# VH-VL binders against q8ixk2r445to577: the designs that were tried, part 223

Target 1, 133 residues: q8ixk2r445to577
Amino acid sequence: FFGMLQNKGLTDYCFDYNPPDENQIVGHQVILYLCHGMGQNQFFEYTSQKEIRYNTHQPEGCIAVEAGMDTLIMHLCEETAPENQKFILQEDGSLFHEQSKKCVQAARKESSDSFVPLLRDCTNSDHQKWFFK
Short names: E, the ipSAE of ESMFold2; O, the ipSAE of OpenDDE; V2, 0.75 times the mean of E and O plus 0.25 times the DockQ between their complexes.

## First folded at step 11 (VH-VL)

Design qa9 (framework fv_cosibelimab; at its last look DockQ between E and O 0.04; V2 from the best seeds 0.00; counts 0 for: pae E 9.6 > 2, placed apart)
Fold by ESMFold2, look of step 11:
Structure qa9 (fold): chain C 133 residues (1-133), chain A 120 residues (1-120), chain B 112 residues (1-112)
Amino acid sequence: as target 1 above (133 residues)
Amino acid sequence: EVQLVQSGAEVKKPGSSVKVSCKASGGTFSRYAISWVRQAPGQGLEWMGVIIPYFGTANYAQKFQGRVTITADESTSTAYMELSSLRSEDTAVYYCAKSRYWGRDSFDYWGQGTLVTVSS
Amino acid sequence: NFMLTQPHSVSESPGKTVTISCTRSSGSIAYNYVQWYQQRPGSAPTTVIYEDNQRPSGVPDRFSGSIDSSSNSASLTISGLKTEDEADYYCQSYDSSKKHWVFGGGTKLTVL
């Protein structure tokens, strides 16, 4: 799959990556933003290695979750996908992180009107359902 | 084979607008990044902006913000660039170009170019 | 934010080798792939090198591209120079922070 990764429950919000440092593509958090497709920030590929790649630019980034954390962070892709970069996009739309056994949920950033994808215990919430557009 | 075919040459007065079309054939038009690049006579290439037709949104070089509008029509596989408030220095050949899909950022297909002459 | 600087012109005799440089003004040349375009008089540009050193189908192998981190530059090298290689050559890279494409100023290649 390639396209904008949209949340079912938080309608019209998509994965977005716009690192604050113009010279760094790794180590920053993936966010949710209104779906618009501008500036190549919202295009991701779901690969056969179960990666979510930010690959409209080089070098390619892969979404990861560091051990013990719940935030989705950009890492460099590797030839063989590390365990912390593997996500299963299930038939019901849930996005399961294999290493942590948790699901990606659209969540409000603490004390703000901003949203981010975070790992949470898997539920049937529409905020844990994702699809490519 | 992917092809980009542009509309014909135009002569415009200062202060008017021009709208150049770029019809794509082959491939999946909606998922391409279509850029507009211009070249004044005897000068280099200058990037103006880009659209991803599927989302209908555009990103513009700062120099052209407020004067350029880039749009796309998925049903006809056609991108458009409209430049308003024309000046004599806008005389140029205007190209549309397709970026490589999927994180390859080269322009792998170019339209034939459209000469726009701004003359009083 | 960054510029790509090329020599204004270069010239060389048929059969010889020419190298055209493309120097990035800030940030590493390796941050994004470098492309090279050839533009013959009266024609649209065509790609001769993409992704630093790859040739599209139909481009002769006498065209090659390289990256030199120490000088923060890319190079287009044309060996076995032919008169048909007379053209303008542009390097190009993507600016991720501004989300736009940056072209070098162009190099006029003359084959004497």
Scores: ipSAE 0.007, ipTM 0.574, lowest interface PAE 9.6, mean pLDDT 86
Fold by OpenDDE, look of step 11:
Structure qa9 (fold): chain C 133 residues (1-133), chain A 120 residues (1-120), chain B 112 residues (1-112)
Amino acid sequence: as target 1 above (133 residues)
Amino acid sequence: EVQLVQSGAEVKKPGSSVKVSCKASGGTFSRYAISWVRQAPGQGLEWMGVIIPYFGTANYAQKFQGRVTITADESTSTAYMELSSLRSEDTAVYYCAKSRYWGRDSFDYWGQGTLVTVSS
Amino acid sequence: NFMLTQPHSVSESPGKTVTISCTRSSGSIAYNYVQWYQQRPGSAPTTVIYEDNQRPSGVPDRFSGSIDSSSNSASLTISGLKTEDEADYYCQSYDSSKKHWVFGGGTKLTVL
């Protein structure tokens, strides 16, 4: 699966990654932004290694969860996907992080006009449902 | 502070059309979903439709499909709701509403309402 | 499609606690956030609860929202009831698949 990774509950919002330096694509947080269909910052791929890859730049980035964190951070992809980069996109649309045993949920930042994907306890909420478009 | 200011009251004949405006100020416009909600006298709130100016796309409640048109003008930060083939049952106060934050599905800001009276 | 069902009216004395229910007819109440609006006569609605249990600035903490998945319903609870709380209250949710907003039928709260 590839393309825009869109949230079902937070309608018209997609995974978005826009590093401040195009030559340094790792270490920043993945956010949610209005789906624009132009690719680039919103182009992601779910691979057979259970990675969510950011394929806009080389070397390729893979979404990871750092220890003790609930945010999604961009790391470099590795030949063998590390445990903190493994996700399961289930048939019901839930995006499950294997290591933390939590689901990715579209959430609003406190007192902020912005949204981010966060790890939360798995529920049946549409805000935890994702699909590629 | 964000404000939604609607156009004035309307009196219409059955079969005619009405177009109500909703001007937003004090915040962004394009990224917010602007909904129209009406309320007949002594009745509850009824969602009619929504537009996202950024996309220029509108969705309508099934009850009003084919009879309602919602548009937006980003240059003036104004949304419009046009209802055609008016009937007496369309007599109501019409509200525009939007969320505080983009992407939120709540109506945090409301217009003052526009009374539309349909009578022969 | 789903409907949100509210009681037509509730009443209680000042200082007491009142609860208004909002039951979803199909699908889980937890699928989408529930909002609550207060409407006084002759006025536009105002938000008292958003995203199930969040209060906007200016709304007193006497107002609280909750979700009960077992009954597939949301509830608005008003503690320390005041005369000024007399109003109509509406619950609201969202159908993501259809991009539709849905209101409950409204509940008239009378402060005795």
Scores: ipSAE 0.014, ipTM 0.631, lowest interface PAE 8.7, mean pLDDT 91
ESMFold2 (binder alone), look of step 11: mean pLDDT 90; pTM 0.918

Design xi1 (framework fv_axatilimab; at its last look DockQ between E and O 0.90; V2 from the best seeds 0.81)
Fold by OpenDDE, look of step 11:
Structure xi1 (fold): chain C 133 residues (1-133), chain A 120 residues (1-120), chain B 107 residues (1-107)
Amino acid sequence: as target 1 above (133 residues)
Amino acid sequence: EVTLKESGPALVKPTQTLTLTCTFSGFSLSTWGVGVGWIRQPPGKALEWLANIYWRDHKYYNPSLKNRLTISKDTSKNQVVLTMTNMDPVDTATYYCARIPYGDYYFDYWGQGTMVTVSS
Amino acid sequence: DIQMTQSPSSLSASVGDRVTITCLASQDISDFLAWYQQKPGKAPKLLIYDASRLESGVPSRFSGSGSGTDYTLTISSLQPEDFATYYCQQHDNKPLTFGGGTKVEIK
C-alpha cells in the first residue's frame, strides 16, 4: 500500500512529514495536515516488513516510536525493521504498533488546532482508522 | 463575525420535499478544513444530526435519513442547501445549520434555526 | 450508532451552586465529546470540545472532564445566565449523536 495515508475520523487529514532540512530527514515528528497530494511530504508506503516508509529521500526514512514516547518520529530504515518501527495496518483500518501494543490515533495538539498522530489505547474510534488514497 | 441563517418554507405538506438554504458570512467554504452541517430539533426534544458538507465537497449523512437527504454547496454564494424528501409530521422541527471547524465534527457557530411544520 | 446518555435529565440549583452533568457513551469515544448550552428559543452554543477544551469566549466556570465512556460538565459557580438546557455530543464516529439533554432550573 502506498500514497496518502488518510484518517477516517478527521475529514481530509493525512500523514505529513516535512523536515526542515532535506539532507537531514530523521529526528522530526510526523504530523497530520490537510490532504493536498502536492509534493512528496504526504507520500508514504506500508511495506511487507510492516514499516511505514517515507520514500521521498535517500536514505529512506521509516516511522518509529521512541522509548517512553507516544509520538511518531522519523528514523532511518534498516535492513531488518527494528521492533519500534513495526506497525500492522489491519483490515478495519486500525494502525497497530506492535511494540507498544497501542493504536495510532489522530489527536489535536495541546494548545493548538493542529493535529498529530499519537499512540493511544486501541478503541473503535474513527480517529484510529486509516486508509491509503 | 461568523453568522449563519436558515431560510425555507415554514410549512410543508406530507410527502412533499423540504428545501432549506443556509446563508453564511464571516467564513468561506473555500477555506480548507471548513464544513457546514445541518441539525434538527423537534419541539421539546433533543438534537439530531442530519448531514455535513465540507470544503472539498465531502458529504456525510445520517444513515437513518440518508435516502431522504441531499446536501450541496455554492461556495460563491456562501450557501449550503439541504433537501429532504417525503416529509412527514414526525419531521416537524427547528432546523439549524452550523459551521464545522478544522475538518472536525463539532459545531462552533450556529444559525438561529428555522421552524418547519409538516401538516396537511 | 453511539448512544449518549445524560444524567440527570433535569436539576434544580441556586446561584453560586456547583453543578455537575454527566454524559455516558455506549462505547469509548476517546475524548471526542462536545458540550452545548441552549436557552429557550435560541440555538445551541458551543462550550467545550475534545472533552475538556474550552471554546473561546466561554467563561472559565465551565469545565469538562472525563475519559473513555464517562464525561462530565461542571459549572463551578452557577450564574443567573447559566439556567438553560445542556447537551453533550460525541464527535468521534458517524453518525454524530447527541445526549438527551439536561435542564438546569432555578431552585
Scores: ipSAE 0.917, ipTM 0.959, lowest interface PAE 0.5, mean pLDDT 96
Fold by ESMFold2, look of step 11:
Structure xi1 (fold): chain C 133 residues (1-133), chain A 120 residues (1-120), chain B 107 residues (1-107)
Amino acid sequence: as target 1 above (133 residues)
Amino acid sequence: EVTLKESGPALVKPTQTLTLTCTFSGFSLSTWGVGVGWIRQPPGKALEWLANIYWRDHKYYNPSLKNRLTISKDTSKNQVVLTMTNMDPVDTATYYCARIPYGDYYFDYWGQGTMVTVSS
Amino acid sequence: DIQMTQSPSSLSASVGDRVTITCLASQDISDFLAWYQQKPGKAPKLLIYDASRLESGVPSRFSGSGSGTDYTLTISSLQPEDFATYYCQQHDNKPLTFGGGTKVEIK
């Protein structure tokens, strides 16, 4: 799948990646922002290797979660997807992170009205459901 | 100052179609993530969600009532309209419209409500 | 559909009392819970969203807590103006559902 990865529970919110340095795409957090499709910040590919790729730039980035963390950050893609970069987008729309055995949820940042995708215990929440548009 | 105001008939006969208008000020449905929902409350009973509409015209309906409900908006008039067909005495309630922030499912500002009685 | 069960259905308390109202969801709602206050003859007013986040302008004596299926609204020191019915609402899934309400009467 390719396009904007949209949340079901936060209507019209999408994965968004806008690194502060266009030439240093690694190590920054993926956020959620209103879906707009401008500037290529919201275009991702879900691959047969179970990666979520940010491939509108060179070199390509892949979303990862480091051990013990709940934040989604950008790493470089590798020839064979590392375990921390593998997500299962299930038929019900849940986005399961294999290594941690948790699901991606739209979450509000502490003391803020901004949103980010975070790993949480899997539930049937609409805020844990995702689809490409 | 955010305000919402419901308008429509106070009395409706069984089988008739109810049309309610929510007119609001202090915000616009051209604003990102903003929506308006409708909720009703029968006298002395709990609140029941009816429908939501969002800034880009996304619409959600309570499935127990979906075949009876239609929601629409006119952004230039700051209005949202709810239509409910085949009214029945059990639909007697106070009807509220309310603002939804962030594309979410909760309601941060409510209108005063309008009482609709369904009887012959 | 997610059923929301509030308890107690009513209570009487004195000014200054700590009041606790509970809300049970029929499934895990991932902290997506709102609390509303409704005074007689008035529309509901949002107090809390995301289980514990206080809406702007709401007095700090109100707080929300809980997780999973079990959630609590606490009024740390009840004031005369807190006489009202309180409703929880899950904002986790469609259809949106409300608890049956808890009527708080000032003794």
Scores: ipSAE 0.647, ipTM 0.893, lowest interface PAE 1.9, mean pLDDT 92
ESMFold2 (binder alone), look of step 11: mean pLDDT 94; pTM 0.955

Design xi2 (framework fv_axatilimab; at its last look DockQ between E and O 0.77; V2 from the best seeds 0.00; counts 0 for: pae E 2.3 > 2)
Fold by OpenDDE, look of step 11:
Structure xi2 (fold): chain C 133 residues (1-133), chain A 120 residues (1-120), chain B 107 residues (1-107)
Amino acid sequence: as target 1 above (133 residues)
Amino acid sequence: EVTLKESGPALVKPTQTLTLTCTFSGFSLSTHGVGVGWIRQPPGKALEWLANIYWRDHKYYNPSLKNRLTISKDTSKNQVVLTMTNMDPVDTATYYCARVPYGDYYFDYWGQGTMVTVSS
Amino acid sequence: DIQMTQSPSSLSASVGDRVTITCLASQDISDFLAWYQQKPGKAPKLLIYSASRLESGVPSRFSGSGSGTDYTLTISSLQPEDFATYYCQQHDNKPLTFGGGTKVEIK
């Protein structure tokens, strides 16, 4: 699966990653932004290694969850996907993070009206449902 | 200033189709993420969501009424139209159109509402 | 569908009183809850969204709290203009659903 990773609970919001330095793409938080389908910042791939890969830049980035965090941070992809980079995109649209046993949820960012994907306890919320478009 | 105004017939006969128009200003459905929704309220009763339409023409309907509802927009006229078929006296209510802010599903600006009575 | 159970259906209060209205969702709605105020013959007015975000122009005496399935609207000090009916609405899942309303009346 590849393309825009869109949230079901929100209207027209997609995974978005726009690093300040195009030559150094790691270390920043993945956010949600209106789906626009232009540029490289909203193109993701779900791989057979259970990665959510940001492969529009070299080296390729993979979404990871750092210890003790609930945010999605871009790391470099590895030959063997580390545990903190493994996600299961369920048939129902749930995006499950294997290591934390939590689901990725679209959530309103603190102190702003922006949205971000955050790890939360898995529920039936449409904000925890995702699909590629 | 954001404003919305509902227009349509005040009286509809049973089995007839209701057509309501929402004319708005202060915003545009060409704006990313913005939507317009319809909500109705029977006299002395609670609110019921009917349908939403967004800038990309995404449409969402209340499943309980989906087969009866059609929502459309004319961005150039700043209008949203709701049609509801096979009207029944139970559909008597004040019908509101309201703006939906970007991405979410709450309503931040409302029209004054238009009362629709279904009666023979 | 997510059912929103609002309580109480009505309450009597005096100016200056602290008023609390509760909304219970049939499932976790992830803080996607809005509160509206409606006066007779008028359209609803948005007060709170995302459980605790105060809409612009709304007096600070209004506040929203809660999480999961349980949410609360609080009016810290009731003013004369606050006598109205209040509704909660979940904006987590479609179809969007409203609570039954709470009428705040003068004691």
Scores: ipSAE 0.889, ipTM 0.950, lowest interface PAE 0.6, mean pLDDT 95
Fold by ESMFold2, look of step 11:
Structure xi2 (fold): chain C 133 residues (1-133), chain A 120 residues (1-120), chain B 107 residues (1-107)
Amino acid sequence: as target 1 above (133 residues)
Amino acid sequence: EVTLKESGPALVKPTQTLTLTCTFSGFSLSTHGVGVGWIRQPPGKALEWLANIYWRDHKYYNPSLKNRLTISKDTSKNQVVLTMTNMDPVDTATYYCARVPYGDYYFDYWGQGTMVTVSS
Amino acid sequence: DIQMTQSPSSLSASVGDRVTITCLASQDISDFLAWYQQKPGKAPKLLIYSASRLESGVPSRFSGSGSGTDYTLTISSLQPEDFATYYCQQHDNKPLTFGGGTKVEIK
């Protein structure tokens, strides 16, 4: 799948990646932002290797979760997807992270109006359901 | 500052269509992530969710009402309209409109409510 | 549909008492739970959202806790203005559903 990855439970919110340096794509957190489709910050590809790939910019990035963490961070893609970069987008819309056995949920940051995707225990929450537009 | 007010008939007859208007101020449905919902409460009973509409016109309805509901908005007038067809005495309730912050499903500001009685 | 079961349906308490009200969801709602206060003849007022986040302007004697299917609203020291009916609401999934209410009365 390719397009904007939208949340079901936070109406009209999308994965967004806007690194401060376009030449340093690695190491920054993926956020959620109101879906707009302008520029290339909200376009991702879900690949046959179960990657969520940010490939409209160079270098190409793949979303990862570092050991013991719950945040989604941009890493460089590899020819064979590392386990921490593998997500299963289920038919019910859940986005399952295989290595951690947790699901991606829309969450509000503490004392902030901003939202981020975080790993949480899997439930049937609409806030854990995602789809490509 | 943020206010919502329901308007519509106080009395309808069975089988008629109810039309309620929510007029609000202090926010706009052109504001990102904001929505308006409708909730009703029969006298002395619990609250029941009816429908939500969001700034980009996403609409959600309570499926138990079998498509009796239609929600729409007029952003230029700061209004949301709910219609409910085939009214029955069991639909007698106070009807509230309320603001939904961010594309979520809870209600941070409520109107005062309007009582609608369905009887012959 | 997620059923919300609220208990007790009513309680009597004195000013200064610690009051707890529980809400059980028929499935895990991932902390997406709101609490409302409603006084007779008035609209509900949001107290808490996301299980434990206090809405702006709500007194700190109100707190929310719980996880999974079990959630609690606590009033640490009941005040005269707190005699009201309290409702929980899951904001996890459509359709949105409310608990049956808990009426808090003066003893």
Scores: ipSAE 0.581, ipTM 0.873, lowest interface PAE 2.3, mean pLDDT 91
ESMFold2 (binder alone), look of step 11: mean pLDDT 93; pTM 0.954

Design xi3 (framework fv_axatilimab; at its last look DockQ between E and O 0.93; V2 from the best seeds 0.00; counts 0 for: pae E 2.2 > 2)
Fold by OpenDDE, look of step 11:
Parts: C-alpha cells; structure tokens; sequence
Structure xi3 (fold): chain C 133 residues (1-133), chain A 120 residues (1-120), chain B 107 residues (1-107)
C-alpha cells in the first residue's frame, strides 16, 4: 500500500512529514495535515516488513516510536526493520504498533488546534482507522 | 465575529421538499478545516444531526434519513443549503446550522435556528 | 450507531450547588465527546469538547471528565444563569449522536 495515509475519523487529514532540511530527513515528528498530496510530504508506503516508509528521498525514512514516547518520529530505515518501526495495518483500518501494543490515533495537540498521530490504547474509534488514498 | 443564520419557509406541506439556507460570516468555507452542519430539534426533544459539508465538498449525511438530504455550499456567498425531500409532520422541528472547526465533528458556533412546521 | 445515554434526565439544584451530569456511550468513543448548554428558545452553546477541553469564553466552573464510555460534566458551583438543558454529543463516529439531555432546574 502506498499514497496518502488518511484518517477516517478526522475529516480530510493525512500523515504529513515536512523536515526542515530535505537532506536531513530524520529526527522530526510526523504530523497530520490537510490531505493535498502535493510535493512529497504526504507520500508513504506500507511495506511487507511492516514499515511505514517515507521513501521519496534517499536514504529512506521509516516511522518509529522511541522509548517512552507516544509520538511518531522519522528514523532511517534499516535492512531489517527494528521492533520500534513495526506496524500492522489491520483489516479494520487500525494501525497497530507491535512493540508498544498501542494503536495510532489522530489526536489534537495539547495546546493547539492542530493534530498529530499519537499512540493510544486501542479502541474502535474512527480516529484510529486509517486508509491509503 | 462568527455568526450563522438560517432562512427558509416556516411552513411546508407533507411530501414537499424543504430548502433551508445558512448564511454565515466571520469565517469562510475556503479555509481548510472548516465545515458547516445542520442539526434539528423537535419541540421538547433532543438534538439530531442531519448533515455536514466541509471546505473540500466532503458531504456527510445521517443515514437514518434515507437519502432524503442534500447539502451544498456556495463559498462565494458564504452559504450552505440543505434540502430535505418528502417532508412529513414528524419532521417538524427547529433546524439549526452550525460551524464545525478544524475538520472535527463538534459544533462551536450555532445559528439561532428556524422553526419548520410540516402540516397540511 | 453510537447511543448516548444521559443521566439524570432532570435534576433540581440550588445556586452554589455542585452539579454532575453523566453521559454513557454504547461504545468507547476515545474522549471524543462534547457538551452543550441550551436555554429555552435558544440555540445550543458549546461548553466542552474532547471530553475535557473547555471552549473559549466558558466559565471555569464548567469541567468535563471521563474516558472510554463514561463521561461527566461538572458545574462546581451552580450560578443562576446555569439553569438550562445540557446535551452530550459524541464526535468520534458517524452518524453523530446526541444524548437525551439533562434539564437542570431551580430547586
């Protein structure tokens, strides 16, 4: 699966990654933004290695969850996907993080009206449902 | 200041089509994340969601109304229109339009509502 | 559809009282719950969204709490202008659904 990764609960919002330096794509947080598909900021791929890849640049980036965190951070992809980069996009649309045993949920930032994908306890919330478009 | 105002007929006959217009100010449906929804309330009863429309013409309807609803927008006029076909006395209610913020599904600003009576 | 059940349907209270209204969802709505206040002949007014986020301009005596399927609106010290009907609304799944309402009357 590839393309825009869109949330079912939050209207017309997609995974978005816009690093400040195109030559240094790792270390920043993945956010949610209006689905527009312009540029390469909203193109992701779900691989057979259970990775969510940001592969519009080389080297390729893979979404990871750092220890103790609930945010999605871009790391470099590895030859063998590390445990903290493994996700299961389930049939019902839920995006499950294997290591944390949590689901990716569209969530409002603490002190803003913007949204980010965060790890939360898995529920049947449409905000935890995702699809590629 | 955000304001919304509903307009349309106060009386509709059974089987006729209701057309309501929401005219708003203080915001624009050209702004991403913004939507407008319709909610109705029969006299002395609870609120019922009808339909939403967002800045990119994404339309959502309450499935319980059996495809009787159509929502549309005219961004240049700051208007949202709701049509409801085959009106019945049971559809008698105060109809509200309301703003939806940031691609969400709650309503932060409401019109005053317009009472619609369906009667022969 | 997600059913929202409010309790009580009505209550009597005095100025200064602590008032608690409960909303029960038929399934986990992951804190995507809003509370509205409605006075007779007026449109609903948003009080709380995301279960506990206070809408701008709303007095701090209003607060929302809860998780999963159970949520609560609390008025810490009821004021004369607070006598009204309150509604919860889940904003997680379509179709959007409201609770049956709770009328707060003067004792």
Amino acid sequence: as target 1 above (133 residues)
Amino acid sequence: EVTLKESGPALVKPTQTLTLTCTFSGFSLSTHGVGVGWIRQPPGKALEWLANIYWRDHEYYNPSLKNRLTISKDTSKNQVVLTMTNMDPVDTATYYCARIPYGDWYFDYWGQGTMVTVSS
Amino acid sequence: DIQMTQSPSSLSASVGDRVTITCLASQDISDFLAWYQQKPGKAPKLLIYDASRLESGVPSRFSGSGSGTDYTLTISSLQPEDFATYYCQQHDNKPLTFGGGTKVEIK
Scores: ipSAE 0.911, ipTM 0.956, lowest interface PAE 0.5, mean pLDDT 95
Fold by ESMFold2, look of step 11:
Structure xi3 (fold): chain C 133 residues (1-133), chain A 120 residues (1-120), chain B 107 residues (1-107)
Amino acid sequence: as target 1 above (133 residues)
Amino acid sequence: EVTLKESGPALVKPTQTLTLTCTFSGFSLSTHGVGVGWIRQPPGKALEWLANIYWRDHEYYNPSLKNRLTISKDTSKNQVVLTMTNMDPVDTATYYCARIPYGDWYFDYWGQGTMVTVSS
Amino acid sequence: DIQMTQSPSSLSASVGDRVTITCLASQDISDFLAWYQQKPGKAPKLLIYDASRLESGVPSRFSGSGSGTDYTLTISSLQPEDFATYYCQQHDNKPLTFGGGTKVEIK
């Protein structure tokens, strides 16, 4: 799948990646932002290797979760997807992170009303359901 | 200052279509993330959600009433309109409109409500 | 549909009392819960969203807690203006559903 990865629980929120330096796309957090389709910040590819790729730039980025963390961070893609970069987009729309056994949920940031995707225990919450537009 | 006000008939007959208008100020439905919803409350009873409409015309309806409800907006007039067809005495309630922030699904500012009685 | 069960349905309390109201969801709602205050003849007023976030302008004596299916609204020291009916509302899944309400009366 390629396009804007939208949350079912929020109205018109998409995965968004806006690194402060367009020449250094690694190590920054993926956020949620109102879907707009402008620029290249909201376009991702879900691959057969179970990666969520930010491939509108070179070198390509792949979303990862570092051990013990709950935040989705951009890493460089590898020839064979590392375990921390593997997500299963399930038939029910849940986005399961294989290594941690947790699901991606839209969550409000601790001290603001902005949203980010975070790993949480899997539930049937609409905020844990995702689809490509 | 955010305000919302419901307007429409106080009395409708069974089978008629109810049209309610929410007129608001202090915000716009052109603002990203903003929505307006309708909630009703029968006398002495709990609240029941009816419908939401958001800045980009995303419309959501309570499934139990879906074929009876239509929500629309006129952003230039700061208005949201709810229609509810085939009214029945069980639909007697106070009807509220309310603002929704952040593309979310809770209601941070409410109108005063308008009582609608359905009887012959 | 997610059913929201509030308890108690009513309670009597004195000014200065600590009041606790419980809301039970029929499934995990991932902290997407709001609390409203409604005085007789008036519209509801938002107190709390996301289970524990206090709406701007709401006194700090109001707090929300809980997770999963079990949520609590606490008023740490009841004031005269707090006598009202309180409703929870899940904002996780459609359709949006409200609890049956808890009426807080003066003892």
Scores: ipSAE 0.598, ipTM 0.876, lowest interface PAE 2.2, mean pLDDT 91
ESMFold2 (binder alone), look of step 11: mean pLDDT 93; pTM 0.951

